# Ledger of designs, part 6: VHH binders against Glycosyltransferase family protein 64 C3

Target 1, 302 residues: Glycosyltransferase family protein 64 C3, of Arabidopsis thaliana (Mouse-ear cress) (q9c975)
Amino acid sequence: DPDPCDATNQREFQKLRSDQITVLINGYSEYRIPLLQTIVASYSSSSIVSSILVLWGNPSTPDQLLDQLYQNLTQYSPGSASISLIQQSSSSLNARFLPRSSVDTRAVLICDDDVEIDQRSLEFAFSVWKSNPDRLVGTFVRSHGFDLQGKEWIYTVHPDKYSIVLTKFMMMKQDYLFEYSCKGGVEMEEMRMIVDQMRNCEDILMNFVAADRLRAGPIMVGAERVRDWGDARNEEVEERVRDVGLSSRRVEHRKRRGNCIREFHRVMGKMPLMYSYGKVVNSVGEQGLCRKAGKLVFCDRD

## First folded at step 5 (VHH; framework vhh_7nfr_2)

Design c54 (from b0 with Y109P)
Fold by ESMFold2-Fast, scan of step 5:
Structure c54 (fold): chain B 302 residues (1-302), chain A 123 residues (1-123)
Amino acid sequence: as target 1 above (302 residues)
Amino acid sequence: QVQLQESGGGLVQPGGSLRLSCAASGFTFSDYWMSWVRQAPGEGREWVSDISGSGGYTYYADSVKGRFTIARDNVKNTLYLLMDSLKSDDTAVYYCARELYYDSSGEGPFDYWGQGTQVTVSS
């Protein structure tokens, strides 16, 4: 019942904590609960994480299973972060960006339940964000482009530039939750409805919102150890009902996301996405020589 | 319980047409994107087409675009694939699949599959 867009539930940026982050992790599939527990435990171990909110979007999940999940998350997480399990009233992807009065940190980390990152890289991403708090900061990037032959905007990958950070790992100021969910009137409501119809593109829409506000692109940060368990390398066998991806779906995925870009461009009447170049890393690349398999090689292996 | 059951496959000559159906039960059909996925002998799975819950959005693999039409009847809880101008390369087992209701930004996984229906295009 409480209106998440009630302005009295918003705190001024300067009144929010600057020393830590709140992690917002989406959950839906019961088969990913063991991985979700591992990821939550990992985030909870970091001194920069004050709170973790697990946003559970599956309305079919029994209360007993959610109670057990909550007990396991709180009991077996080794860190000091507070952990909350929130049964969402909607399975909408837009709900991951709802502002919440319980979020008392300037920075929030939006992430999926199948991405693991090392603690040093998490801390480094937060450091980069603190230097650029109006930008989206993340480890997974994509780009928009204009197809001259088809005369339309497309979703793509460029080796040298990017304009879109993915919600696999996206750090941002919590103000963008309110901007996405509560501001922009009829145009934003139409674009959120497109996200719901597409069951996709909430990450692209957040990039549109941030780019339009700031007139600058996102920032890609490097990670020492990042594992995307949803990547095609871990494709499920035919007999498993819980398929985690189909490599041939890359064509469909790009077409659907390209259509989202075109629809958002239509609604806004402009293309606010801006390109960024390169990535920010915690080192200059060479970390010295390590003995591996009896040979001296560079410690940071490609 | 969620059930997906395909029908309408068979042997057809090149240039012919087939209509595949998938009967869905055990869930609110109109809330889910639905897909057709095929697997040719000795090959991996290939996505063919998908359709939004309302039917307002449809996507097709480049190999079938202009020849296949995906459709749904939300009153009858049935998904269709209308296959025109069939080619020998279309020979495969065709599966009806439900896209996971929640897709957070990657390729949507499938949480339920039908048993498959064989389509053979041969002269």
Scores: ipSAE 0.547, ipTM 0.782, lowest interface PAE 1.7, mean pLDDT 85

Design c55 (from b0 with F110M)
Fold by ESMFold2-Fast, scan of step 5:
Structure c55 (fold): chain B 302 residues (1-302), chain A 123 residues (1-123)
Amino acid sequence: as target 1 above (302 residues)
Amino acid sequence: QVQLQESGGGLVQPGGSLRLSCAASGFTFSDYWMSWVRQAPGEGREWVSDISGSGGYTYYADSVKGRFTIARDNVKNTLYLLMDSLKSDDTAVYYCARELYYDSSGEGYMDYWGQGTQVTVSS
């Protein structure tokens, strides 16, 4: 396996393609293969997508099944985007941020195998990113906060502000792959180890990395049509891929992600996350913040 | 090839104690978070507890916190649930499950489940 952090692999930003993006999509569950095929086909239909790398993290998947998956991805995907299926050497969530010599675009889109977005919204997100290339740009956001009662940092949702973009859909400059995986020495190594121990929070860590470098928050962009198959509110999600005991499990998952924030804060000795306000939308939807049930929320939230 | 096999269930009186075991095979056990999930008759699945691959992090449902302890032996590839001060409400089939935790939005998913072991708390 070539060293992804080899200095010869790191190209200058200005020498990379500016006209298209590379999509890096994680896969692990063989149960999600039909959905993965649909999502890859959707991305491949966009003229701004030059390449799609399916990062397969399940080491127990038979070669024959991977060969069939690759054939199906190429047969059922429209457009000119090149499609690669990469069998990862580990199931580590950190591996989704490994630099790759085949990635020749300035922008990369990190996404999960359970989120669909319309082509116009994908193109709009790319246009917003091009205007803000040092920021993380995405459609799903969360926040950090300080709990005055518990005297600790927490992972939360605020109706008015956000500091964390999720890897359900996260567009960023390729340079952040190197920052996450190859730079930052012992502190970054410890935080990546925490991600592996938690089997979670690689998205939170990337937000810490980007915020620390830029000293600014991420940007939330709206989507005209988004289908989140991992959201337990969707009636089409099958029981075997749904969250177990939704209400109690979600509360504990939030606590788990809060522990990640506290651990990263401990390792770095600072809180680099910055709040952003508002949502950038294309001119065809509701704009900005709206009053719903007496509270200010993003207009399309309810 | 991945198999999870629970044992240790049975009938116990309120206030009693019970130790559940889950024998895992077919994967590198220490690389995965493991969970205990229970299902009472006529109810949906309720998450009980999970433990990190190293055992360094543990989480508990509020209903069992302070009474149950999750533990693992990575040399024996075995997950444990030590249940103290059992209540009638703890009556359920208890499942061992391997955590996928694939969803970056914070939704947890289980990819492999054991057959379950019945725990009945009755006087």
Scores: ipSAE 0.328, ipTM 0.675, lowest interface PAE 3.3, mean pLDDT 85

Design c56 (from b0 with F110L)
Fold by ESMFold2-Fast, scan of step 5:
Structure c56 (fold): chain B 302 residues (1-302), chain A 123 residues (1-123)
Amino acid sequence: as target 1 above (302 residues)
Amino acid sequence: QVQLQESGGGLVQPGGSLRLSCAASGFTFSDYWMSWVRQAPGEGREWVSDISGSGGYTYYADSVKGRFTIARDNVKNTLYLLMDSLKSDDTAVYYCARELYYDSSGEGYLDYWGQGTQVTVSS
């Protein structure tokens, strides 16, 4: 961790653990600490989780509050997973992708402090990743598109295709941490600087990095139960950390993320994002296909 | 202690111009995105514009694009909204707000707000 880009700290993929994952959870808002504790406890109870690293990105948080947070995280987490709290020196979103000597697993799970997933779905996502270790695997997806009227790249949602997995839940090989943070020269430095200026889009940039290297899209996996506390429909999130009633900001958020896509396209001189089609699911009920709004779709789609 | 204070509002005729200012204190101004948000009488809050810490990136609501310009002076710790070609629909209390951390999942968050400044566009 003294120099995350020191190549001597890199381990060959085959020398890393294949039986478990390391979870990397971003934290920033002190008002989200109770939710963060619940999410950490949920991950700690899974047998496939060996370690949980809470990446605390608010440099203004008092040491005494962080000490209390660490005590609570260890006290309220019933599982065998080791828990670490890492105070980051900056609020940079790029720091969530720093390679770390404490990560000894082939797979890492990048996640936000506002998503709760059931253990069965977590285990299934890991099994899908093990079968496709060079791809990004996750439960929340978006797409890039080209707006013919505006003549520009946009951030969007398509019913049948996706190119971007969100860091709400993103499983990947730990090699991508080094690729994002330590390789790519001046182009990657410029794109990470754009992420810092935007205070956003580190997830989009990771998808650009993975797609450019692999020349393939991510994989969407289904979840049996998922609770997204960051969704505007969930009133249980404290109002002071959410723009409740400001619906016009959702349009701004999409425009900002679209601009990130355009900026990364400009810097790279190409659009490396690739579309994936379909969703991988562990199991369905009696029928795999259902008619919804006159279309034949998977019954579990909604 | 974070403090935001707006000024520059007033009564203006349709087609007129106004310049709003927001004086910020108690934090490193250049490290934060800043927003303008408005609320018309009897309506909900509407996001108007925001600007990156460096001033290099700006975004506008479709209703004001081409007419309003957001700007900042990081030496003076001041945010501006330059409003041209004002319409009666622009009548609202205008708030300056500081943006908290954005995550990949959704909406941006505003953690500190000013008291607001009234803009009235009428003949």
Scores: ipSAE 0.530, ipTM 0.785, lowest interface PAE 2.1, mean pLDDT 85

Design c57 (from b0 with Y112S)
Fold by ESMFold2-Fast, scan of step 5:
Structure c57 (fold): chain B 302 residues (1-302), chain A 123 residues (1-123)
Amino acid sequence: as target 1 above (302 residues)
Amino acid sequence: QVQLQESGGGLVQPGGSLRLSCAASGFTFSDYWMSWVRQAPGEGREWVSDISGSGGYTYYADSVKGRFTIARDNVKNTLYLLMDSLKSDDTAVYYCARELYYDSSGEGYFDSWGQGTQVTVSS
């Protein structure tokens, strides 16, 4: 769309489809194409998925390679889900939240190209979202906190509470795309610019938007099997996933995300993030077990 | 087509200073966060520092904070690392790397690496 923020493109929630979801999956690295194809095929096989939009954020990728990718995505995903490949004009992470006229479902699933979830758990997450449509629902969570020694807001992991759902797997109402990308005036513009400068924190900003509007926290949902191919602690990470970062940066990554929280707090003049406690599980047998750094943990555990 | 070439390494005395450079080509340099990553003999890769595309944001590993300064010149497509108060533990091959993507698990992804430049801190 030439103007995704045209008010005529903002559809009323009640006029959107309630029976299925649209998957918005981010792609950038050519090295991840085989994994991306596998993950798209997995989502396309689910009866609750009506459409999958692959948001390609690398503007330097040759058109010939993207044409081949699109052919492979449609050929090897014979399910009823529509598949689209959208080449974005920039690598901005904000672009994953742009409103699109082709998205006709109330619920959208924001996800990365390196996370697999089982179909039963995907269906369960959707059922939880339908009961709580104004909240962000996901399987990976983090928290904000206040460091009394440093006298500043921080990004952290807390064992009993959370305030932030990650874009590894984040289900939300389509309205939040418009709220993030098109509403909030100069304050939202400044915060999106911070996301672009950081090349990070679009997930934190979405949590700020949702919490500020609703005055409630997100909901964590458990999964029977989640495979995170991007987590370097996983002993089953394959050589086909070449875009592997340095796990040793974990502490500094948290400090950067803390800086995003502090900047968003500064711009908004308030801390809208709110805590949620516990997670909702389907209780259909044991959750899948994965090996991370030599330890057996639930696959959805960080 | 993306190329990164480090220079400026060498032998330096403890407490000395050294300036590393990385010449970048084949991409729009100012659009990318850039990193310095080092690898000491017999050890894995350790992230040292990175800098935003505009240069407005810089981050440092705790082991080098206050001693190293990362900088960039977007007109010259060059990344710098000014190393001060060098210690024997800073001995490593230093790599320039282009940051592709950050994910929400705390991992940063690198898609392009230089060949490295050796820094030896010794008498």
Scores: ipSAE 0.394, ipTM 0.702, lowest interface PAE 2.8, mean pLDDT 85

Design c58 (from b0 with Y112H)
Fold by ESMFold2-Fast, scan of step 5:
Structure c58 (fold): chain B 302 residues (1-302), chain A 123 residues (1-123)
Amino acid sequence: as target 1 above (302 residues)
Amino acid sequence: QVQLQESGGGLVQPGGSLRLSCAASGFTFSDYWMSWVRQAPGEGREWVSDISGSGGYTYYADSVKGRFTIARDNVKNTLYLLMDSLKSDDTAVYYCARELYYDSSGEGYFDHWGQGTQVTVSS
């Protein structure tokens, strides 16, 4: 769109489709195109997906390769979902949250090009979101905390509490695209600039936006089968699509994200993030539960 | 075409100092985070430090924090690594690399690398 913040893109929730979702998938790496094709095909096979937008952010990719990618995406996707390939004008991570006139669903799913989820779990996530449309709903969570020793806000993981849903899989109402990209004046502009400088943390900023508006935390939903091809512990990830031997990079990633939280806190003058507890699941058989410290808990609990 | 060329490596005694440079061409240098990554003999690649496009944000691996300083000159399109209090464990080939982030849940990756410059710390 020529102006993503044009009034045409600011549609009332009640005027948007409630029966399906639009999936927005970020793409950049040409080495991940085969995986991207598989993931798009998987989403396209779901009855709840009306449209898939592949947001391509690599300006160096030849037009011929993008044309071939689009042909493959449309040819090998089995479902009725419409598929669009959008060459972005910017590599900015903020661009994944731009409002778009082609998005006519109440719910949008923001996801990376390296996460696969089963159909039942996708449908369950949508049902949870429909019951909680002002919340961010997702399958990957993180937390914030205040480090009493260092006297600063930090980015962390906690088994029982969370405040941040990751863009690996984040379902939200379309309104939040406009809130992130078009509202909030100079404070939001400064925070989006921090995201651009950091080349990171657009997911954290979206959580700040949603929490500030609602004064409530996100919702974590369980999945029966989820594959995170970007996780270094996934043995099926090809060496050529990953950097090897960079264990100190994970520590840097956490420090950068902690600094984002501190910067957003500074700009807003408050900490709007709120904790949610627990995981919402469709149903779990007894075999999906493990005995840890004398209690039955989900086997995937940290 | 994107090109990155390191220089400034060499042999230095423990406790000594070196300054590495990386000359960049073929892209808008100030738009990219830049990294220094090292590889010791027989080991994998280890991230050392990175710097934002503006130079306003810098991060360091715990092994080099307080000893190394990353800097950039956006007018000269040059990245620097100032290495103080060098230890034998700092012996490695040092590469400059251009960082790329297209999603926040990942650690990012490096899409272009220099040829590397050898740093040897030995008495």
Scores: ipSAE 0.573, ipTM 0.804, lowest interface PAE 1.8, mean pLDDT 85

Design c59 (from b0 with R98K)
Fold by ESMFold2-Fast, scan of step 5:
Structure c59 (fold): chain B 302 residues (1-302), chain A 123 residues (1-123)
Amino acid sequence: as target 1 above (302 residues)
Amino acid sequence: QVQLQESGGGLVQPGGSLRLSCAASGFTFSDYWMSWVRQAPGEGREWVSDISGSGGYTYYADSVKGRFTIARDNVKNTLYLLMDSLKSDDTAVYYCAKELYYDSSGEGYFDYWGQGTQVTVSS
């Protein structure tokens, strides 16, 4: 195929569609095909989704199974969104950020095959992104910090502040695909190689890229219903696909992701990640109103 | 078909050493992170160590750091765990596990497991 990084393929942001999004969903595990089909069907039912690209990262999957997968994806999807199944040439996580000539929308949604979100919340996330198109917008966040005792950058979970949106659900402008995959010279090439060596941290690297360009952090949005099928307590995910233990794997996972942060900091010579605070939510449903002493008051007040 | 087969377990005295091996087949071994996970009787599974496909990166649980060394031979498709200064609390079934390089926001998941090999540290 043509070089996706050819400068003539990079369309001006203002010339791209503003009314809809393109969804890029990674798939790899054959055990998750039923869940993947459900998630694709869910996205296809939204009027703001113009196209869904399923990026299949397992090069050993038989052609016959991929043909059946594509047939099922199109048959089980009730909406008008176009659906494509793309067999990736490698298992590289970097490939999820490759620019594609078929993507004609300003916004792209990067997501995993283990996250479901309700249609209303998807639409709300898009509205928030449209107001802040240079930021990464998502529902799952993490943070970075400096461990004063260990004298090193670390990956952390912080309830009050965040600097990293996860690829479980990450809405961003299409331009960041080119920034990640095609620009930044030898430094970006080295960081993408680190992602391949770690088989991890493509989400962290995208946050480094976006923060460095914008000089600002991401935005967390709330969702009314979000299901994370990657949660080890979810009984519908096969045991063999789950973590072996939350506590022990949580420490290892943080150390590995912390190493990615330290390596990206080394390569760039700076820490571009910036903290955001707070969460943007859609309108709250009706507050409980009660009659007390002949007046309407909030039920949580005496 | 993916297969992982552990060996090298047995009875050893406290302070002794053991070398576990895991023979892998049915996939491109050098492309995947590999892990050792253990389970003591009546306990949950505990991650012990993992190693990147190239062997360039290794991580250890705090309980074994400095005593255990994970290694791999990509020509022989074999994973190793070299265990020194063994303690009675190291007694467990040790499993070889293939890490799924699937994108789950960097969450480490295992798609294949071996049958396990018993390590008993006792006088």
Scores: ipSAE 0.375, ipTM 0.696, lowest interface PAE 2.9, mean pLDDT 84

Design c65 (from b0 with D31S)
Fold by ESMFold2-Fast, scan of step 5:
Structure c65 (fold): chain B 302 residues (1-302), chain A 123 residues (1-123)
Amino acid sequence: as target 1 above (302 residues)
Amino acid sequence: QVQLQESGGGLVQPGGSLRLSCAASGFTFSSYWMSWVRQAPGEGREWVSDISGSGGYTYYADSVKGRFTIARDNVKNTLYLLMDSLKSDDTAVYYCARELYYDSSGEGYFDYWGQGTQVTVSS
């Protein structure tokens, strides 16, 4: 029975592998298993991936279905990456950030089971992270702001600046797993409880942790091709895999995530989020074009 | 295994009130956010309200704020929607739905739905 917060199991950054990454993918919905298999196979084909941990958060899934999933993941993944399927005892989103003694890489990639990125962009993101190992690096970004009329912090999108990278694709140093899950005392415990009550905002809380520690914002990297199979606005998504988001929920989702920001600000007594500007890209070639809500946009835009 | 069964719908006059119930079984009810979603004739689905597992957080669509109240009884595994000051525009089939959130886009998924209960507001 390993204690994930036992400091004797933590490794010094300099003693961890620098040449590869460990991918941590959350899974929960049995409907998304076919997509999850495809995404795992994609990550396994990259030479920079040493290990893939599928964190299965649905405790009601039958053992026989998980056994079949594990067999399929290992049979259909062409790369040399080791693949593990970890059945979690709870569906807590905080569990995606638990430190694990089996993770021996300096960098970890946190990602969802419905986001696909091309291998060249994955490798480029790792290159950017290696140059900025204390920062969160990702392809999907959002911002915080202060609403002067409402006199409150809000969750928003700003064209020129960002302060939050999303766990759809978030590369970071593994030290932040321990900082999120094991440090910060009663204040961090309260904020993790808020994440559990909200069933949301673990990505925002990780950004609070990283920004508070570093005093700097995240880095956005561009992707040549990205597919968000969970985005209901994406006309290429199959209905059975599609997010069942409703148009009336978009405003409420922003309000909920704004409430998380306000709660974390209250608990910490400060706003540690800092803005970053600009997007780092590997090359200036034409970006892929996608249709969202009937409009033509670049595919790397959420 | 997971079942959601709505009840309490019916015909009501404008300005009237109804209480919808949703009986849940086959899962740990208190661990999930629960939603009410409605679908008017010829329209798409519209999210109405949801409530956190503990009941500590509730959210409402702007169209129903101040008129509807969502509540839950975790001992009885039952979700409620208390509807007051009903309008003709509230006429719809009302569905109970179980939520899950496991992506960072901020959008929720619904993995289980009830059969629906009809609410008709007519003079």
Scores: ipSAE 0.383, ipTM 0.698, lowest interface PAE 2.6, mean pLDDT 85

Design c66 (from b0 with D31E)
Fold by ESMFold2-Fast, scan of step 5:
Structure c66 (fold): chain B 302 residues (1-302), chain A 123 residues (1-123)
Amino acid sequence: as target 1 above (302 residues)
Amino acid sequence: QVQLQESGGGLVQPGGSLRLSCAASGFTFSEYWMSWVRQAPGEGREWVSDISGSGGYTYYADSVKGRFTIARDNVKNTLYLLMDSLKSDDTAVYYCARELYYDSSGEGYFDYWGQGTQVTVSS
């Protein structure tokens, strides 16, 4: 109900904490609640995490189940971080980027309810962000390219160059929440509407926003251990939630993501995405990327 | 209580046309992406097409692009699939499905399915 775009949200920047982060984690599927509880507990045990906001995006979830979820989150998480469960009025992915008066840290971590990272690597990512606070920092990266044959922008993967960090794990300056949600006038409103219509690409749009402001690409960081539990090849994924055997759907995912890039380019009249070529690592125990079923995923440690 | 009910299937000659309908009830239809998925005899399920809640975005499998058109009527809570230039390979049971959510890895999760409608293309 209160206007999150009130200009007063920008006036308190100097009072924001520089020593810790706020974690903003999305939830939607009731089948992922046990995993969500585990991931929240993991973040809550880190000394650099001041608060965790669970953004619940399924408006069909009963109030009773949400009350139980909140009780379980607080009971299961013995760490010093404060935990909040925010029931969203809609399933809009744009809502994960709403600025909030309760967020008192300069840095925020945007993440999904199916990605785990070890505490040392979380601390390392924060140290990299602190040295580069205007850039998006994350562990999952993708690229954009121009297809000369099709004469159009495409979404792609290259290990050597990237322009997009995914919201699976994305650390950024809190200011970008306000930039995404509250600035840019009718162009940004149209692009957020595209995200809602697509039910996807809020991560791509955030990269457009950051690149347009900074005129630089994101930073990829390595991790000692990252697990993507949401990978459809992972046995932990509940079969009734997973859509099995629709091969055409998987092929279309990259085409749909490419359509987002083309639409954002059309609305803005420019391509603000810029390539980065470097990966920042803490040399002890870096976790590499592995191919599983034709996709790049984080390698499990042996 | 969510229900999806398909209709409009039948026997058609190669090169012919059919219009499938899916009547939806028990939810706010305009807020959900809707999909058509088919299953040929002895084969797995194949995604055919989907449409955004507003109808502003539509996607098609390469095998049907240019021949099929997906549409919706949010006032009537009805999903359509207009099939043109039908081929023998289009013979399948066609299912209407509601998409629960779509994750960043490209995995689609369907929570409700119709009973299916049979489409047979033969000379």
Scores: ipSAE 0.351, ipTM 0.680, lowest interface PAE 3.2, mean pLDDT 84

Design c67 (from b0 with D31R)
Fold by ESMFold2-Fast, scan of step 5:
Formats: C-alpha cells, structure tokens, sequence
Structure c67 (fold): chain B 302 residues (1-302), chain A 123 residues (1-123)
C-alpha cells in the first residue's frame, strides 16, 4: 500500500498528459449503483476521458457486490477509457482528493455519482480549464458572504456572483490533490479534521486551497444538459428522498456550510475566497435561461 | 446488526424538562453523526438536532435552539437529548437516527432508526 503523499512518485506537471482528463467519481450508496453505471458509461464515451476512478467509500459493501459493479462498469462502458474501482477503507470525504500514482493527466474531474452532463458540455468545460489551468472550473456554484447582523461569515447562493465550485462537477489541475492532502502542515491537517468531523465541506476547503494559492476565484461553465438526481427541486422527488430526507435539513445544511467557512477562516487567519462574476457558455440561444418548475431561471439553477 | 433504542419519554407540564437517551449497538458509535428526529401526531418528521462523532459539533433546529441540548457518551454508546422549557408544540414521538453522509452537496440521510419514545407536554 503506497503512501499517496510520497513526493518521489510525483511527476512534474509538464510530464503529465495535457490531451485528456481523469475522472474521479465518488460512490457509497448501493441503491445508486444503476445510476453510477450510467454516469460512468457516459463519461467513458468521451474521447477526452483517459481514465475513470470510481472511489467506493462504503466499507460495509460486500466484495461480491463490488465485483459485480466492476464487471458491469467494464462490460457496459463504451470507449477506450480505463476504468478502476477503488474500495476505500474510510468514508472520509477528504479521500476523494488523495493523490494517486495512476492519475497521469494534468486535469482531473471530481464528480458525484448522481450528476449527469452531456458530452459536448464536458468537452467545453475541459477547453475552459485548459485556458485557465490554475482555476477551479465547474457547473455548480455557491458563494460566501459576511452577515453584518450576526458578525460572521455565511454560506450563500448567488449563481451570478460566486466564490465556490461544488464537487458535484469540479475540474482542476492534479497539483491541487497534493496541495489539499499533503501540504499546509498543521493548519491543513486541522481543516481536513473539520471536514471529517462535519462529514461535509471538502469542496469548500478545496476552494479555500485554490483561492489562497491563485489569489483568484473559480470559473462557472454552463451545460446544455445537466441533471442533478440528488436535487429534489430539479427532479421528481423519489420515495427514498421523501422517506429519509427532511426539508428542514436544507436550512441546516446551509448553516453547517457557513460554519465550515467560519472554521476555515479561523484556522487560516484570512479569507482567501474571491468572487467571480458570470458564466462561460458554449453558446445558448436565450442567454442561459431555462424553464424549471414553471419558472424562467438560469439553466444551472441549484 | 445496528440497533437504536430510545428511552426517557413521558408526560411533562409546560416549562418542564426531560432527558431522552438512545442506546446504540452493532456499529462503531464514535464514528457516526447521530440525530434526534420527532413526529407530532398527524404531521411529518421534523429534524430536531444532531451531533458529530466526537461531540465537537452540534446543530439544532431553530424551534429548539437554546432550549434543547444534544450530547453523547461514546464509552457507553449512548446519545442524549436534554429538553428544557418544554412547550405543548414539543409533543411528539422522538426518534434516534444514525446519519449517512456520502457527499457534501446533498442532504444528510438516515440509514437506521430507533422505534421512538413518546413525549407529551400538557397540563
């Protein structure tokens, strides 16, 4: 079992592939396996994808189910992309950012097992990233703000003014995996421990890391077709979500994410997040406006 | 096998206090966030409070903040809810639930539930 932070195994950026990306997809819930298989097949059909790593975070999943999953991923995925299934010993969200010797591309795509994107939009996101390789590029954005009444940093939603790209779909340079997981000493260790204790905010922490290094915000890109199967606002609410998810949890979720911002600000002694404005689109007829639930909104409304 | 067993419910007058307990078994308790969720008669489930595995982080619904305190004892594998200044609208069956988080963009899910304990606040 190699040490992922062993710098002797790191390749120089210039020696990494520039023509393709590696996709890192998190999985945990066995009931999402059919959707995960569809999403992997979709990514594998793109010529810009060289490798797909499925990071399986549920340590309780039987080996037989994982063997079946790997067989299905390999059998039903078209294209030439290499597919790997990695069973993680921990459900830590930090583990999605572990550097891996098998990742030989300059760009990596971090994504969830319940987000679908069309091939053309995936290729467009990669072209935007190639023009801005030090920035985080993604389709789902959030922001930070300062609450004057509460005198504290908060997590907020502003799609036209944003500072945070979500791990639902986040393209970044491979270097940030090492920065997040292996650098920054005791301060980064404390922030990763906060992520583990919160079971949340690894995406916010990556944005803190990137913004601190770059001194600039992320880039939002539009997609022609994007589906977030985990978001009841965009799709029909399924039985599982109705039975186990509660609407009051959404308000709590945003409060937790605000607490993460406050904790990271405390640990770093500064607010490195910076605002970006606007969305880059590969041409849309109505300036990125879509009908969702009877309302005219931005196509990537969260 | 995962088991969660609540206790400590009962009848209490408005302004009174109760302490609920949840005994957990069949898993490494200290590695999971734990929740209290309540259901009033004829209503849906309402999340009340949760606590991180270490106990370092706690969150409360606005309706109970300042009145309820969530706590845990990882040596005894027990979750607590200390309820002060109880109101009639706190009347509900209170459930202990184990949380499942697999990504930071979604809501937390509950994979295991206790059978519930009844809390009635009335004169």
Amino acid sequence: as target 1 above (302 residues)
Amino acid sequence: QVQLQESGGGLVQPGGSLRLSCAASGFTFSRYWMSWVRQAPGEGREWVSDISGSGGYTYYADSVKGRFTIARDNVKNTLYLLMDSLKSDDTAVYYCARELYYDSSGEGYFDYWGQGTQVTVSS
Scores: ipSAE 0.462, ipTM 0.759, lowest interface PAE 2.6, mean pLDDT 85

